# Designs tried in a protein design chat: VHH binders against Rho GTPase-activating protein gacR (gacR). Part 9

Target 1, 191 residues: Rho GTPase-activating protein gacR (gacR), of Dictyostelium discoideum (Social amoeba) (q54xt6r319to509)
Amino acid sequence: MALSTITEREKSDIPMIIDKSIQFLLLEENITQEGIFRVSPNQKQLTDLKNNVNAGYITTLDGIDDAHLISSFVKAFLREMPIPLFTFDLYHSLVDCVINEEKYDCDKIKISNAIVLVLQKLPKPNFLLAKSLISLLWKISTKSSQNKMTTSNLAVTVAPNVLYPKLLDIRSLTNANATIEFIISNFNNIF
Key: E = the ipSAE of ESMFold2; O = the ipSAE of OpenDDE; V2 = 0.75 times the mean of E and O plus 0.25 times the DockQ between their complexes.

## First folded at step 4 (VHH)

Design k3 (framework vhh_7sr4_2)
Fold by ESMFold2-Fast, scan of step 4:
Structure k3 (fold): chain B 191 residues (1-191), chain A 117 residues (1-117)
Amino acid sequence: as target 1 above (191 residues)
Amino acid sequence: EVKLVESGGGLVQPGGSLRLSCAASGSTFSSYAMGWYRQTPGKQRDLVADITRGGSTKYGDSVKGRFTISRDNTKNTVYLQMNSLKPEDTAVYYCATWEDYSGLEYWGQGTQVTVSS
């Protein structure tokens, strides 16, 4: 409930610093950066940014012009949530929409509709943050000719931070990647 | 939502000491980071010192070794102990509180500190 506490106190739909980070990454100069969400930033700068945000020193991104720093900061925020963005309770329901569907007779609309029903069970703050995040990732993928980040590349870097079960098994990473890749690719059918 | 009230400012001679207090109300105090900032007329506010919920402290370079920040969660109060005061420490001192990641912040009304012979 950390997420809901933040949004209720801010009177915002998503945490303000994350909203500012998403808006920063949507700027043309940043969304076209090669390897966005994949390239590691200067590790000291990332640690300093996280510490300064945690301490409340940084409330805006004034003076920051590094897309790799800000995208890594967004991943760190998602990773550090006490409960994954898509929650533990919905993990198997979401994965089952994608992994258990008939592969030789794939119906994207049918799968998308099943995902919509599961996502409607998310707490409102989680749903709104997920919508904003997936929208950003979909937009990044539309510029893959410039930034070299396909929906598959984005899923590999982001899925482990937002979708995982309480008990990890051998297929958890592969299932999460496939599920998030589908959701990014079908953003317009789902959100 | 959150209300901050500063006290303890005043006039002091160079080399003297003052202790500032900031009382917080309206929210769960122990969940917030707290800090002191200062401002001279026509200048932006500068960090003096802050303390996180976990007790980590940070100080402005000009005050390191002279000032100490502390908090008392039972009294919902943050303190700034100011030692070896210099004329350049003359400013209005503000306390502030904020939440991690959210960036939402609240400011007190300010208290005047004057260091003069």
Scores: ipSAE 0.000, ipTM 0.105, lowest interface PAE 15.1, mean pLDDT 81

Design k4 (framework vhh_etentamig_d1)
Fold by ESMFold2-Fast, scan of step 4:
Structure k4 (fold): chain B 191 residues (1-191), chain A 118 residues (1-118)
Amino acid sequence: as target 1 above (191 residues)
Amino acid sequence: EVQLLESGGGLVQPGGSLRLSCAASGFTFDEYAMSWVRQAPGKGPEWVSGISEDYGSTYYADSVKGRFTISRDNSKNTLYLQMNSLRAEDTAVYYCAKGLYGDYFDYRGQGTLVTVSS
């Protein structure tokens, strides 16, 4: 289901279940979990959660206390969007900002400004979800001494689910990882 | 308390010009990017232009690029929007907002009405 369809139906800025998932993951007991966003949950529990959310049987996370289940649920939601969060149309523009850093004097502020110009072209629901997601990932990275998830580690696990071209190759994975890593690291300059 | 006060709006004919001002108070103006957002009658808000805290970077919506110029005077805590070659579709209430992109339409001013009419 398209992101705009969900937010219009719910009359929300971002899908309510995803907003609740992000808030759950921001709790101290969850944000400090070693390997958050990397460790795989029980696959049957993940499949069951996805099916129950899609069927409307689950609207809250009451009774769920597994950060690895909820972070994997967020990744699955992002991966299963018909169009990636950052869209196909903006893929090359976003990647170009980071991969061709010499164009911007290798200056993180200039690169951040270029990224901001591209992100303003996102549909509003995509921008708001991206802001919430990157904010979460940035906060997780500030606790990397405890959770072992650096900005690079988070980019590797998340980027393939949110930023990819219509035709995939080996370079697209490396470029997406570098781009998302930059956006996480420069959250305060971009959002 | 953060306060933003817009002024300079009015009635103008197509092809005309107006200069909008936003007086900011209650925060350290030169530490924040600023933007202009507009809302036409019966429509949702639309981001128009943004400027970084140091004058270094300016950004424009495609609909106004080449016609509008955003600027600021940090010594006066004031944001400006110079609007040239005005069109009927520029008719809207214009709002001053803290943040480069109005934080996706997070504006806090009272607004100033611009009417472009023949």
Scores: ipSAE 0.000, ipTM 0.137, lowest interface PAE 17.5, mean pLDDT 83

Design k5 (framework vhh_8fcz_2)
Fold by ESMFold2-Fast, scan of step 4:
Structure k5 (fold): chain B 191 residues (1-191), chain A 119 residues (1-119)
Amino acid sequence: as target 1 above (191 residues)
Amino acid sequence: QVQLVESGGGLVQPGGSLRLSCAASGFTFSDYWMNWVRQPPGKGLEWVSGISTDSGETTYADSVEGRFTIIRDNDKKMVYLQMTSLKTEDTAVYYCAREGLWSDYFDYEGQGTQVTVSS
C-alpha cells in the first residue's frame, strides 16, 4: 500500500503503528539499547508482528518490550514500501547535494540548504515520516556512548531501506549511506 | 475481528459462469482495496483481481482479463467476482483479501469458496 493511502485512511500525518513504534524507541530504556537498528531480532517474532499488524490484530505495542524487534519492524516497513521513503524521483537530486557539493565546497550549511530545497518536493506524508525518522536517528546518535550507534552506523543500517534508485549499481549503496549520514548529522539545519 | 466470508462457488462446466461473493465485517470496508486471490490444487496462491476503494480502478491478472469482473458495494460491505467463460484452469479455492499495511501481504481470514470447472 502507498504511504499516502495509509495516512489518508487513518486520518494521520504518518502511519499510526509506525508513529507508536518511533515513540516506543525514543523511551530511555529503548534508545540506549546497544546496536539499536543494527541487531537482528528473532525472525519468527518479526514475521508474526508484521502479519498481526497487517491483519489488524495489533494496533498498539502493549506487551512488546524489545527495542530490536521494534526497530527492525520500522526498517521492514520502510524497506517494503512500494516507493522508497525519499522516492525514486528525488534520488539523484538528493545524492548530488552531498556527493557533488562536498567535492567543490565543504560548507555544510550550503549543502543543508540544497537538501532542504529537494526535500520540499517530497509528498507531504513522505516529508513528515522522513522528519520523524531522521529525528529519531539523530537522537539515537546522541546516545552513541551507550548504544554504540554513531550517525555513520545508523546510515549504514537505514539508508538502503529509504534511499535507492530504480537502476542499482555498486556506488548506489555508498552514495545512499553518505547522503543519509549527512542528513542525520545535520538534522537541525534541515528539518 | 476482521472477517471475510466467501460464498458462491460450486461445480460448473467449461464455458459456464459463477458469481462469487465476499461479506466483510470488523473494519472500515470503504477504506481498503479489495482483492480476489485463488489457490489451484497443488499450487501456491495466485492473485486474480483488485478494486480500489471507490471502484474507480480495477485490475486483473492476464489469465482472467476479459472474462472476470470485480465489483464492490460499500453500502453492503460486499465484494463480488463475476466469472464468465470458465476454464478447467480456473479450478481453485477463491479467497477474498483485504489489502494490508504491507502491499505484498494479503489479509484473508475465511475458508474460501471452492470453484470446480469440469465436464
Scores: ipSAE 0.014, ipTM 0.264, lowest interface PAE 8.0, mean pLDDT 85

Design k6 (framework vhh_brivekimig_d4; at its last look DockQ between E and O 0.02; V2 from the best seeds 0.00; counts 0 for: pae E 15.6 > 2, unsure alone 64.6 < 65, placed apart)
Fold by ESMFold2-Fast, scan of step 4:
Structure k6 (fold): chain B 191 residues (1-191), chain A 123 residues (1-123)
Amino acid sequence: as target 1 above (191 residues)
Amino acid sequence: EVQLVESGGGVVQPGGSLRLSCAASGFTFSSYAMSWVRQAPGKGPEWVSSISGSGGSTLYADSVKGRFTISRDNSKNTLYLQMNSLRPEDTALYYCAKGPTEYEDWLSGFDYSSQGTLVTVSS
C-alpha cells in the first residue's frame, strides 16, 4: 500500500506500526543487541508478523520481545513499499551529492546542504518516515561498541530497502550504501 | 576502508573455464563470509555463491551448482570462483562482496565492491 494512503487513513505522520517498531528498537535492551538490523530472525515468525499486520490482526507489538524480528520487520515493510522511501525520482540526485563529493570540496556541511535540498522534494510522509528511520539508525550507531553496528554496517543492511533505481545494478547498491551511510553519519546536519 | 579488487575475467567460448580472484584488505578476512554476485547486461543482480569465514560451508545458486566452485585462501586474503562449463547466460560483470560473520542475505547483509570483473561467454 502507498505510504500516503496509510498515513491519511490512520491520521498519523508515519504508519503507526512502524512508529511503534522504531520506539521498541530505541529501548536500551533492544538498541544494544549485537547485530541489530543485521542478524536474521526466524523467517516463519517474520512472515507471520508481516501477514498479521497486513490483515489488520496486529496493531501493537504486545507480546513481541525480539529486536531482530522487529528490525527485520521494519526492513521488510520499507522494501515492500511500491515506491522506495527516497523515491525513484530522487535516486540519482541524492546519490550524486555523495558520489561526486569533489563538487562540494569534500565538505560534509556543503554535501549535507545539497542533500537537504534534494530531500525537501520528498512527499511529506516520505520525509517524516525518513527522518524517524535515520534518527533510529544514527542512535544505534552511537552504541556500536555494544551492538557492533557502525554507520557503514547499518547502511549496508538498510540502504537496499530504501534507496534504489528502477533498474537495479550492483553499482547502484554500492552508491546507495555510501549515500545512506553519509546521511546516517550527518543526521544532525540534515534533519 | 574495506577494499575488494576483482580480477580474472575475460572472453571464453561456451564450455570454457575461468578463475576469478578477489583481493581483500581493510578487515579481518577470515572473520567474514564472502560472496560472488553477478549482473548481466540489462538484467538485475543475481547472487552466485557464498563461503563462510572458515571456508567450511559453501552455498550456490541453482543456476551454477555443479559448475562453479567458491573457495578462499585466508593466508592471502583472497576469494576465488572457479567457473567451469561456462554458458552464454553466464556473461556478466562479477562482483565479490564482504558479508557479516553470520551468513546473511546478499542484498541486505553484504558490502559490495564497485569494480567488478567482466566475463563474456561467446563464440
Scores: ipSAE 0.086, ipTM 0.494, lowest interface PAE 4.3, mean pLDDT 85
Fold by OpenDDE, look of step 5:
Structure k6 (fold): chain B 191 residues (1-191), chain A 123 residues (1-123)
Amino acid sequence: as target 1 above (191 residues)
Amino acid sequence: EVQLVESGGGVVQPGGSLRLSCAASGFTFSSYAMSWVRQAPGKGPEWVSSISGSGGSTLYADSVKGRFTISRDNSKNTLYLQMNSLRPEDTALYYCAKGPTEYEDWLSGFDYSSQGTLVTVSS
């Protein structure tokens, strides 16, 4: 289901289940889990969770105490949508901000400002979810000494799920990784 | 191994209809958004349509909006494209594509090594 449809139905800023997931992952005991967003959970459990959520049987995460399961659930949610979180239309605009950094004198603030302008074109649900997600990832990266997830590691694991063009190639993937890494690293200047 | 096998292509007159199918295997089908892409002679690949994993959301290129319908049957691991009111400019090889997930899946999932299915719209 499209983000806008979900948020309209729920009368929420972002999908409630994802918001709850993010809040769960922000807990100290979870954000410090080694390999968070990288380590695969039990696949049956993930499938069951997804199916139950999609069927409306589960609306809360009560009783689930598995950071790897929840983080994988979030990724799955993102990749199951027909369009990426950052949308097809903005892919090149976002990537160009980072790949063509010379256009901005290789100044991180200027690049960030350019990205901000691009992100303003996002639908509201997408923007809000992106903000929440990137915030989470940034916070995770601050705990990299414990969880071993640097901005680079997080970008590799998450970028393919949120930023991609209509037609994929290796270059697109590499550029997406770099772009998401930049956005995570410069969260405070962008959001 | 991820496999996507397209079928249903053929020759039709302008205004005609075709229904394409894509049989998917080698991955959890319902966990991925799926897409149709086409490539016309002498042109680059063009995105046609996408559908969410659950099938609850669909998206179309402006060029096919109102004429094409994407759907899926997750119980059969099959993606469909109903094409109505076909035009000569719809002539192309049509490919099924899997949405990306992990890094490794990106590299392997968008493999256009499949033969696709040829749709020819001609009077």
Scores: ipSAE 0.012, ipTM 0.244, lowest interface PAE 9.3, mean pLDDT 88
Fold by ESMFold2, look of step 5:
Parts: C-alpha cells; sequence; structure tokens
Structure k6 (fold): chain B 191 residues (1-191), chain A 123 residues (1-123)
C-alpha cells in the first residue's frame, strides 16, 4: 500500500504506528542506546510485531520498551513499502548531488541546497516521513560517543531500506550509503 | 533473522596484510551476493568489493584492485577480505553487506545490519 494511501486513510501526515515508533526512539534513554538501529532484536518478536501490525491486531506500541526491536521494525516498515521512501524517480537526482560533489566545488552548503531542490519533488507524505526519520538519525549521531552510532554507521544500516533504484547493480549500495550519510550529517542545512 | 558480524581488523604497518571475516546467519548464505564497504574518517562510504552467491564472479573498486581479494566459504557462512600491500589511505571502518540473490529483486538483499571492524594502517 502506497504511503499516501495510508496517510489519507488515517487522516494523518505520517502513518500512526511509524510516527509513534519514531517518537519512542527519540527518548533520551533510546538515542543513547548502544548500537541503536544496528543491533538485531529477537527475531520472533520482530516477526510477530510485523505480522500483528499488518493484520491490524497491534495499533500501538504499549508494552514494548525494546529500542532494538522498535528500530528494526522501523527499518522493516520502510523496506517493505512498495515504493521506497525517496522514490524511484528521484534516486539518480539525489545520489548525483552527493557523488558528483565536484559540480558544487565540494561545498557542503551548495550540495545541501541542491538536495533541497530534489527533495521538494517528493510527495508530501514521503517528505514528512523522511524529515522525521532523518531528524531522529541526526539526533542519534550527536550521541555517538555513548551509542557508538556515527552518521556513517547509521547510513549503512538504514540506506538500503529507503534509497535504491528500480534497476539494481552491485554499486547501488555504496551510492545510497554515501547519500544518506550526507543527508544525516547535514540535516540542519537540508530540512 | 539476518545477522552479520565482522572481525579481523586491527593496526598494521604500511605494506602489511590483514584478513577480514564476516560471519553470516539467519539466511541461506550461498543464495546472496555479498559486498565489503569501507568508510575512512571524514569521508563518505566507499564500495570496496562484491562477490556472487556462488563465488564465481568478483568485482573490485579501482583503488584496491590487485591488492585485495574477496572470497567466501559457503559451508561456513563466512565472507572474507584478504587485504595485502596496505596503505595509510586504506584506514577505515570496514562493513560487510548482504546483496540480492543472483535471481531475486535487489530489494530482497537490503535487510541487514553490521557493526564494522576498524582497520588502521600506520607506521
Amino acid sequence: as target 1 above (191 residues)
Amino acid sequence: EVQLVESGGGVVQPGGSLRLSCAASGFTFSSYAMSWVRQAPGKGPEWVSSISGSGGSTLYADSVKGRFTISRDNSKNTLYLQMNSLRPEDTALYYCAKGPTEYEDWLSGFDYSSQGTLVTVSS
């Protein structure tokens, strides 16, 4: 189901369960959690959570306080969307801003401004979810001395779920990782 | 579910060698291409090498050709990177990544997590 269909059905800017997941992860005890977004949860618990959410049996996170479970659920939700968060249409435009940095004199502000122009083409639900997600990841990265999750570490684990082309090749992972790392690191200039 | 654990990093002098390992579990390892990616301090991630599920096809970044060798042991669910003739610019955090199967959509190969292993090349 398309992200816009979900948000229209729920009469919300962001799918409720994913918004609640992000708000839970923003708590201080979770953004300082070692290995957040990288450490794998109990797999039966993750599978059960995904199935129950998809079936409509779970609409809240009540009783779940495991940050590794919730962060893995967020990644799974993003991966299972029929169109990736940053969409197929914008993949090359977005990646080219970061990979071809010489076009912008290797100036992070100029690169960020180019990214802003590309992101303006996202559907509203995609943009709002991306802003919320990247804001969380940036906040986590500011605590890397405690949680051991740098912007590069977060990009490696998250990018494959949100930024990929329709026609994949061996190098698509590297391009997506570099792009998402830049976006996390430059959140304040982009959003 | 999918778990990838890197090891074998450390400190080595220029011209030295290291062998990285990536232990995989939670999926049929032999069905998926695997990759190594690295990130040097202050730089973006850089793709290093990839290997097909069978091990019959390999690809390398120009910066490491002739010095690094990717391999896998499907009976042990383990991916390797042999790094020879190491240079200071090879200093980075190295990650392994699960790729797509040879016959499945690319998306199926992106469900992974990795801590990375640090390689430091210094005299």
Scores: ipSAE 0.000, ipTM 0.135, lowest interface PAE 15.6, mean pLDDT 80
ESMFold2 (binder alone), look of step 5: mean pLDDT 79; pTM 0.798

## First folded at step 7 (VHH; framework vhh_brivekimig_d4)

Design B1 (from c1 with D33Y Y100R; at its last look DockQ between E and O 0.01; V2 from the best seeds 0.00; counts 0 for: pae E 17.6 > 2, placed apart)
Fold by OpenDDE, look of step 7:
Structure B1 (fold): chain B 191 residues (1-191), chain A 119 residues (1-119)
Amino acid sequence: as target 1 above (191 residues)
Amino acid sequence: EVQLVESGGGVVQPGGSLRLSCAASGFTFSSYYMSWVRQAPGKGPEWVSSINSGGGSTLYADSVKGRFTISRDNSKNTLYLQMNSLRPEDTALYYCATDRYGSGWMDVSSQGTLVTVSS
């Protein structure tokens, strides 16, 4: 199911379950959890959660108090979408903003502006969800002394779930990581 | 070196029309997606429209859909933007840009053409 289909159905800006997940993860006790978005939860619990959500049995996360489970659920949800959050079409454009040799030494503001232009081509639901997600990741990074999750660490864990081409290769992964790291680090200039 | 030179900007009343042109050189124009972007005073850049290399596919920002039309003449290495039903919020410097993959990364002109919509 496409992201837009979900948001249209729910009459929400972003999927409700993801919004709730992000809100949960923003709590102080969760955002400071060591290895958040990196540490794997109990796989059975994750599978059960995913299945229940997909089946429509779970529409809220009430009663769930596991930051690692919820963060992994968010990643899984994003990766299981038919189209990545940043879409297939914009992958190269976004990546090129960051890794282009001519632009590598450019001012961060200039690169950010270029990214802004690319992001404006996203469907509205994608953009809004990206904004929320990247905001969360940025906030997490500000607590890196506690949670040990730097922008680099977060990019490595999240990028494969939100920014990838139709044809995957090692270079694509590396480039995506760098791109997401940049976007996280420069959240305020991009969103 | 990629060179993009915009023209056609000016002052127009709300509801008026303008046609922007972008003369391209220094690359194989017919092989690239092209885009228009704009930047209003005090605001960040905004994507406006894109067109594929052959001109058969176009894309528009929601803010300009139904009012603006992007086109190109590959024989003249020229990109166009027909702007109808102009609004004050359309006031901005307009730039043409190359899209390497048809989806967003752009070589943006440093010049631009000013469009002012005011009564």
Scores: ipSAE 0.014, ipTM 0.286, lowest interface PAE 7.7, mean pLDDT 89
Fold by ESMFold2, look of step 7:
Structure B1 (fold): chain B 191 residues (1-191), chain A 119 residues (1-119)
Amino acid sequence: as target 1 above (191 residues)
Amino acid sequence: EVQLVESGGGVVQPGGSLRLSCAASGFTFSSYYMSWVRQAPGKGPEWVSSINSGGGSTLYADSVKGRFTISRDNSKNTLYLQMNSLRPEDTALYYCATDRYGSGWMDVSSQGTLVTVSS
């Protein structure tokens, strides 16, 4: 189901289950947890959670306190959207801002301003979810001494789910990793 | 624990064929895309091919298109790469990777299987 369809049905800015997932992960005990977004959960629990959410049997996260399960669920939700979070249309525009940094004199502020202009083209639900997700990832990265998740580590695990072209190849994934790493690292300049 | 074990590599002459296998355990194999990635000596990783969870959609790097065939057998939790018309440029350590839970392509350490194509 398209992101805009969910948010229109719910009369919400972000799908409620994903918003609650991000709010849960923002708790101090979760952002400091070692390997958050990287460590595998119990696979049966993840499959069951995905199936129950997709079937409409679960609309809250009550009784779930496993950060590795919830972070993996967030990634799975993002990966399984029919259009990626940053959309197919904006893939090349976003990647070009980061990969071709010499166009901007390798100036992070100029690169960030270029990204801002590209992100203005996102549908509202996509922009708000991206802001919420990247905010969470940035905050996790500020705790990397405890959780061992740098911006690079977070980008490698998250980017394949949110930023990819219609014609998938490994070069595009490498470019997506670098782009998402930049966006996390420069959250305050972009959002 | 998630485990991926590659096999089927070896030394082969140019023009020859090999079939690689990747045995998967510790996750619901049939629910996820699978990929082959290779790394030539002294080079970075290069994506080779991907296959969707049901096996109906495949994607190939231009360098291997028409020569390599990715497949999977979900009943055996096994991913395959049939490599035909091998060239010296195909010499590399080959890894399988899973897009489990959206964790990315390299969330499991493995040994890989070495393919050497030489006269």
Scores: ipSAE 0.000, ipTM 0.119, lowest interface PAE 17.6, mean pLDDT 81
ESMFold2 (binder alone), look of step 7: mean pLDDT 80; pTM 0.812

Design B2 (from c1 with S57R L59Y Y100K; at its last look DockQ between E and O 0.01; V2 from the best seeds 0.00; counts 0 for: pae E 20.6 > 2, placed apart)
Fold by OpenDDE, look of step 7:
Structure B2 (fold): chain B 191 residues (1-191), chain A 119 residues (1-119)
Amino acid sequence: as target 1 above (191 residues)
Amino acid sequence: EVQLVESGGGVVQPGGSLRLSCAASGFTFSSYDMSWVRQAPGKGPEWVSSINSGGGRTYYADSVKGRFTISRDNSKNTLYLQMNSLRPEDTALYYCATDKYGSGWMDVSSQGTLVTVSS
């Protein structure tokens, strides 16, 4: 189901289950979990959670106290959307902002401004969800001494689920990782 | 060297109209998607509109939909932005930019053209 369809149906800015997931992950006891967004949960539990959410049996995360399960659920949700969070159309635009070092002379502000322009082309639900997600990732990175998740680590784990082209290759993945890392690191200048 | 030169800016009253032009040189204009962006004083840059290389597809920010029209003449290497029903919040320096890969951005140095909407 498309992101816009979900938000329209729910009359929410972002999918409620994802919003709740993000809020859960923002808790101190969860954001400091080592390997958050990287460590794989029990696969059966993840599958069950996904199925129950898709079937409409689960609308809340009550009773779930596993940051790794919830973070993996978020990634899975994003990856399973028909269109990536940052959309197919904007993939090259976003990546180009970061990898074109000569153009921007590695000026973080210029790159951030360029990214802002590209992000303005996103549908509203995508933009809002991206903002929430990147905010979470940035906050997680500030706890890297505890959770061992740097911006680089987070980018590697999350980028493939939110920023990818229709035709995947190794360069696309590496470029996406760099792009998401930049966006996380420069969250305050971009959002 | 890619060169983009904007023109057509000026002072207009609310509800007025302006037509911006962007003269392009130094690259194969007809091969690139083009965009308009703007920056108001004290604000960050804002995407306004894009048009594909052939001119058959156009895209607009929600803030300008129904009021602005982007077009291009590849024979003249020129990009246009017809701005109707202008509002004070449209006041900004307007820049043209190239897009890459059909939807990407290529930021080039330009002076922009100033649009001021005031009563």
Scores: ipSAE 0.015, ipTM 0.264, lowest interface PAE 8.3, mean pLDDT 89
Fold by ESMFold2, look of step 7:
Structure B2 (fold): chain B 191 residues (1-191), chain A 119 residues (1-119)
Amino acid sequence: as target 1 above (191 residues)
Amino acid sequence: EVQLVESGGGVVQPGGSLRLSCAASGFTFSSYDMSWVRQAPGKGPEWVSSINSGGGRTYYADSVKGRFTISRDNSKNTLYLQMNSLRPEDTALYYCATDKYGSGWMDVSSQGTLVTVSS
């Protein structure tokens, strides 16, 4: 079963395995891992994990302690969702908050408040997963002296999987990266 | 269904110690990671500590590192938290969490045990 169909089988807003993956990565020993979310795992291990989750053989993280494997699994799941985490409908609204900062007097608090209003329109499961994911990314960024992952680095690797329009163009990636970087950096004002 | 029952809370003076227990049933305890989460009055949940399913790896929030020790006994389906050098800011409802249903360390379905640190 493809990763995108797991949500329907569990009759839940968020697949338990993805929520568990994020909570596992939130542990101190994982947020300090060098290159977390950037370093690729062994590809066979990632493929095997995806297949075992799809087949229902793995419903927990038991026996898996490789943060690079689990972070790559999270990115793959998010990318394969039929509707991106931040949805197609809210893409422009979110991006415009960050890209058009002059509208908010270049005030990070005003920009954050505008983002809060947009995020209120997310379906509840999307909001809960986004909060969990961004919380994790923010905590990772606070440990950048150990893990070498800044908010910019995290945005580059994560944003393409969660924030994109239906009709992709070359500016969409840059805008998504900037938007996710802002949201990570201002997690405490937004969530 | 999953059942988690916390005990061992109470009132202690600053600098004191308590040991919390969490009795688990309704699932294969030894297959899952476990966490302690606390909630101070009027605040949201705060992650405290986690331990992997086999007990060999432990993790702590910066605010408790060096003072708290998480452990588990898989033969008794029990999770523990040894809390030493308690401070008034450790006052909270403490509850355990499992990763079986994606509740993680921030969402729990349990009664909790109250720890009050006061003079």
Scores: ipSAE 0.000, ipTM 0.095, lowest interface PAE 20.6, mean pLDDT 80
ESMFold2 (binder alone), look of step 7: mean pLDDT 81; pTM 0.826

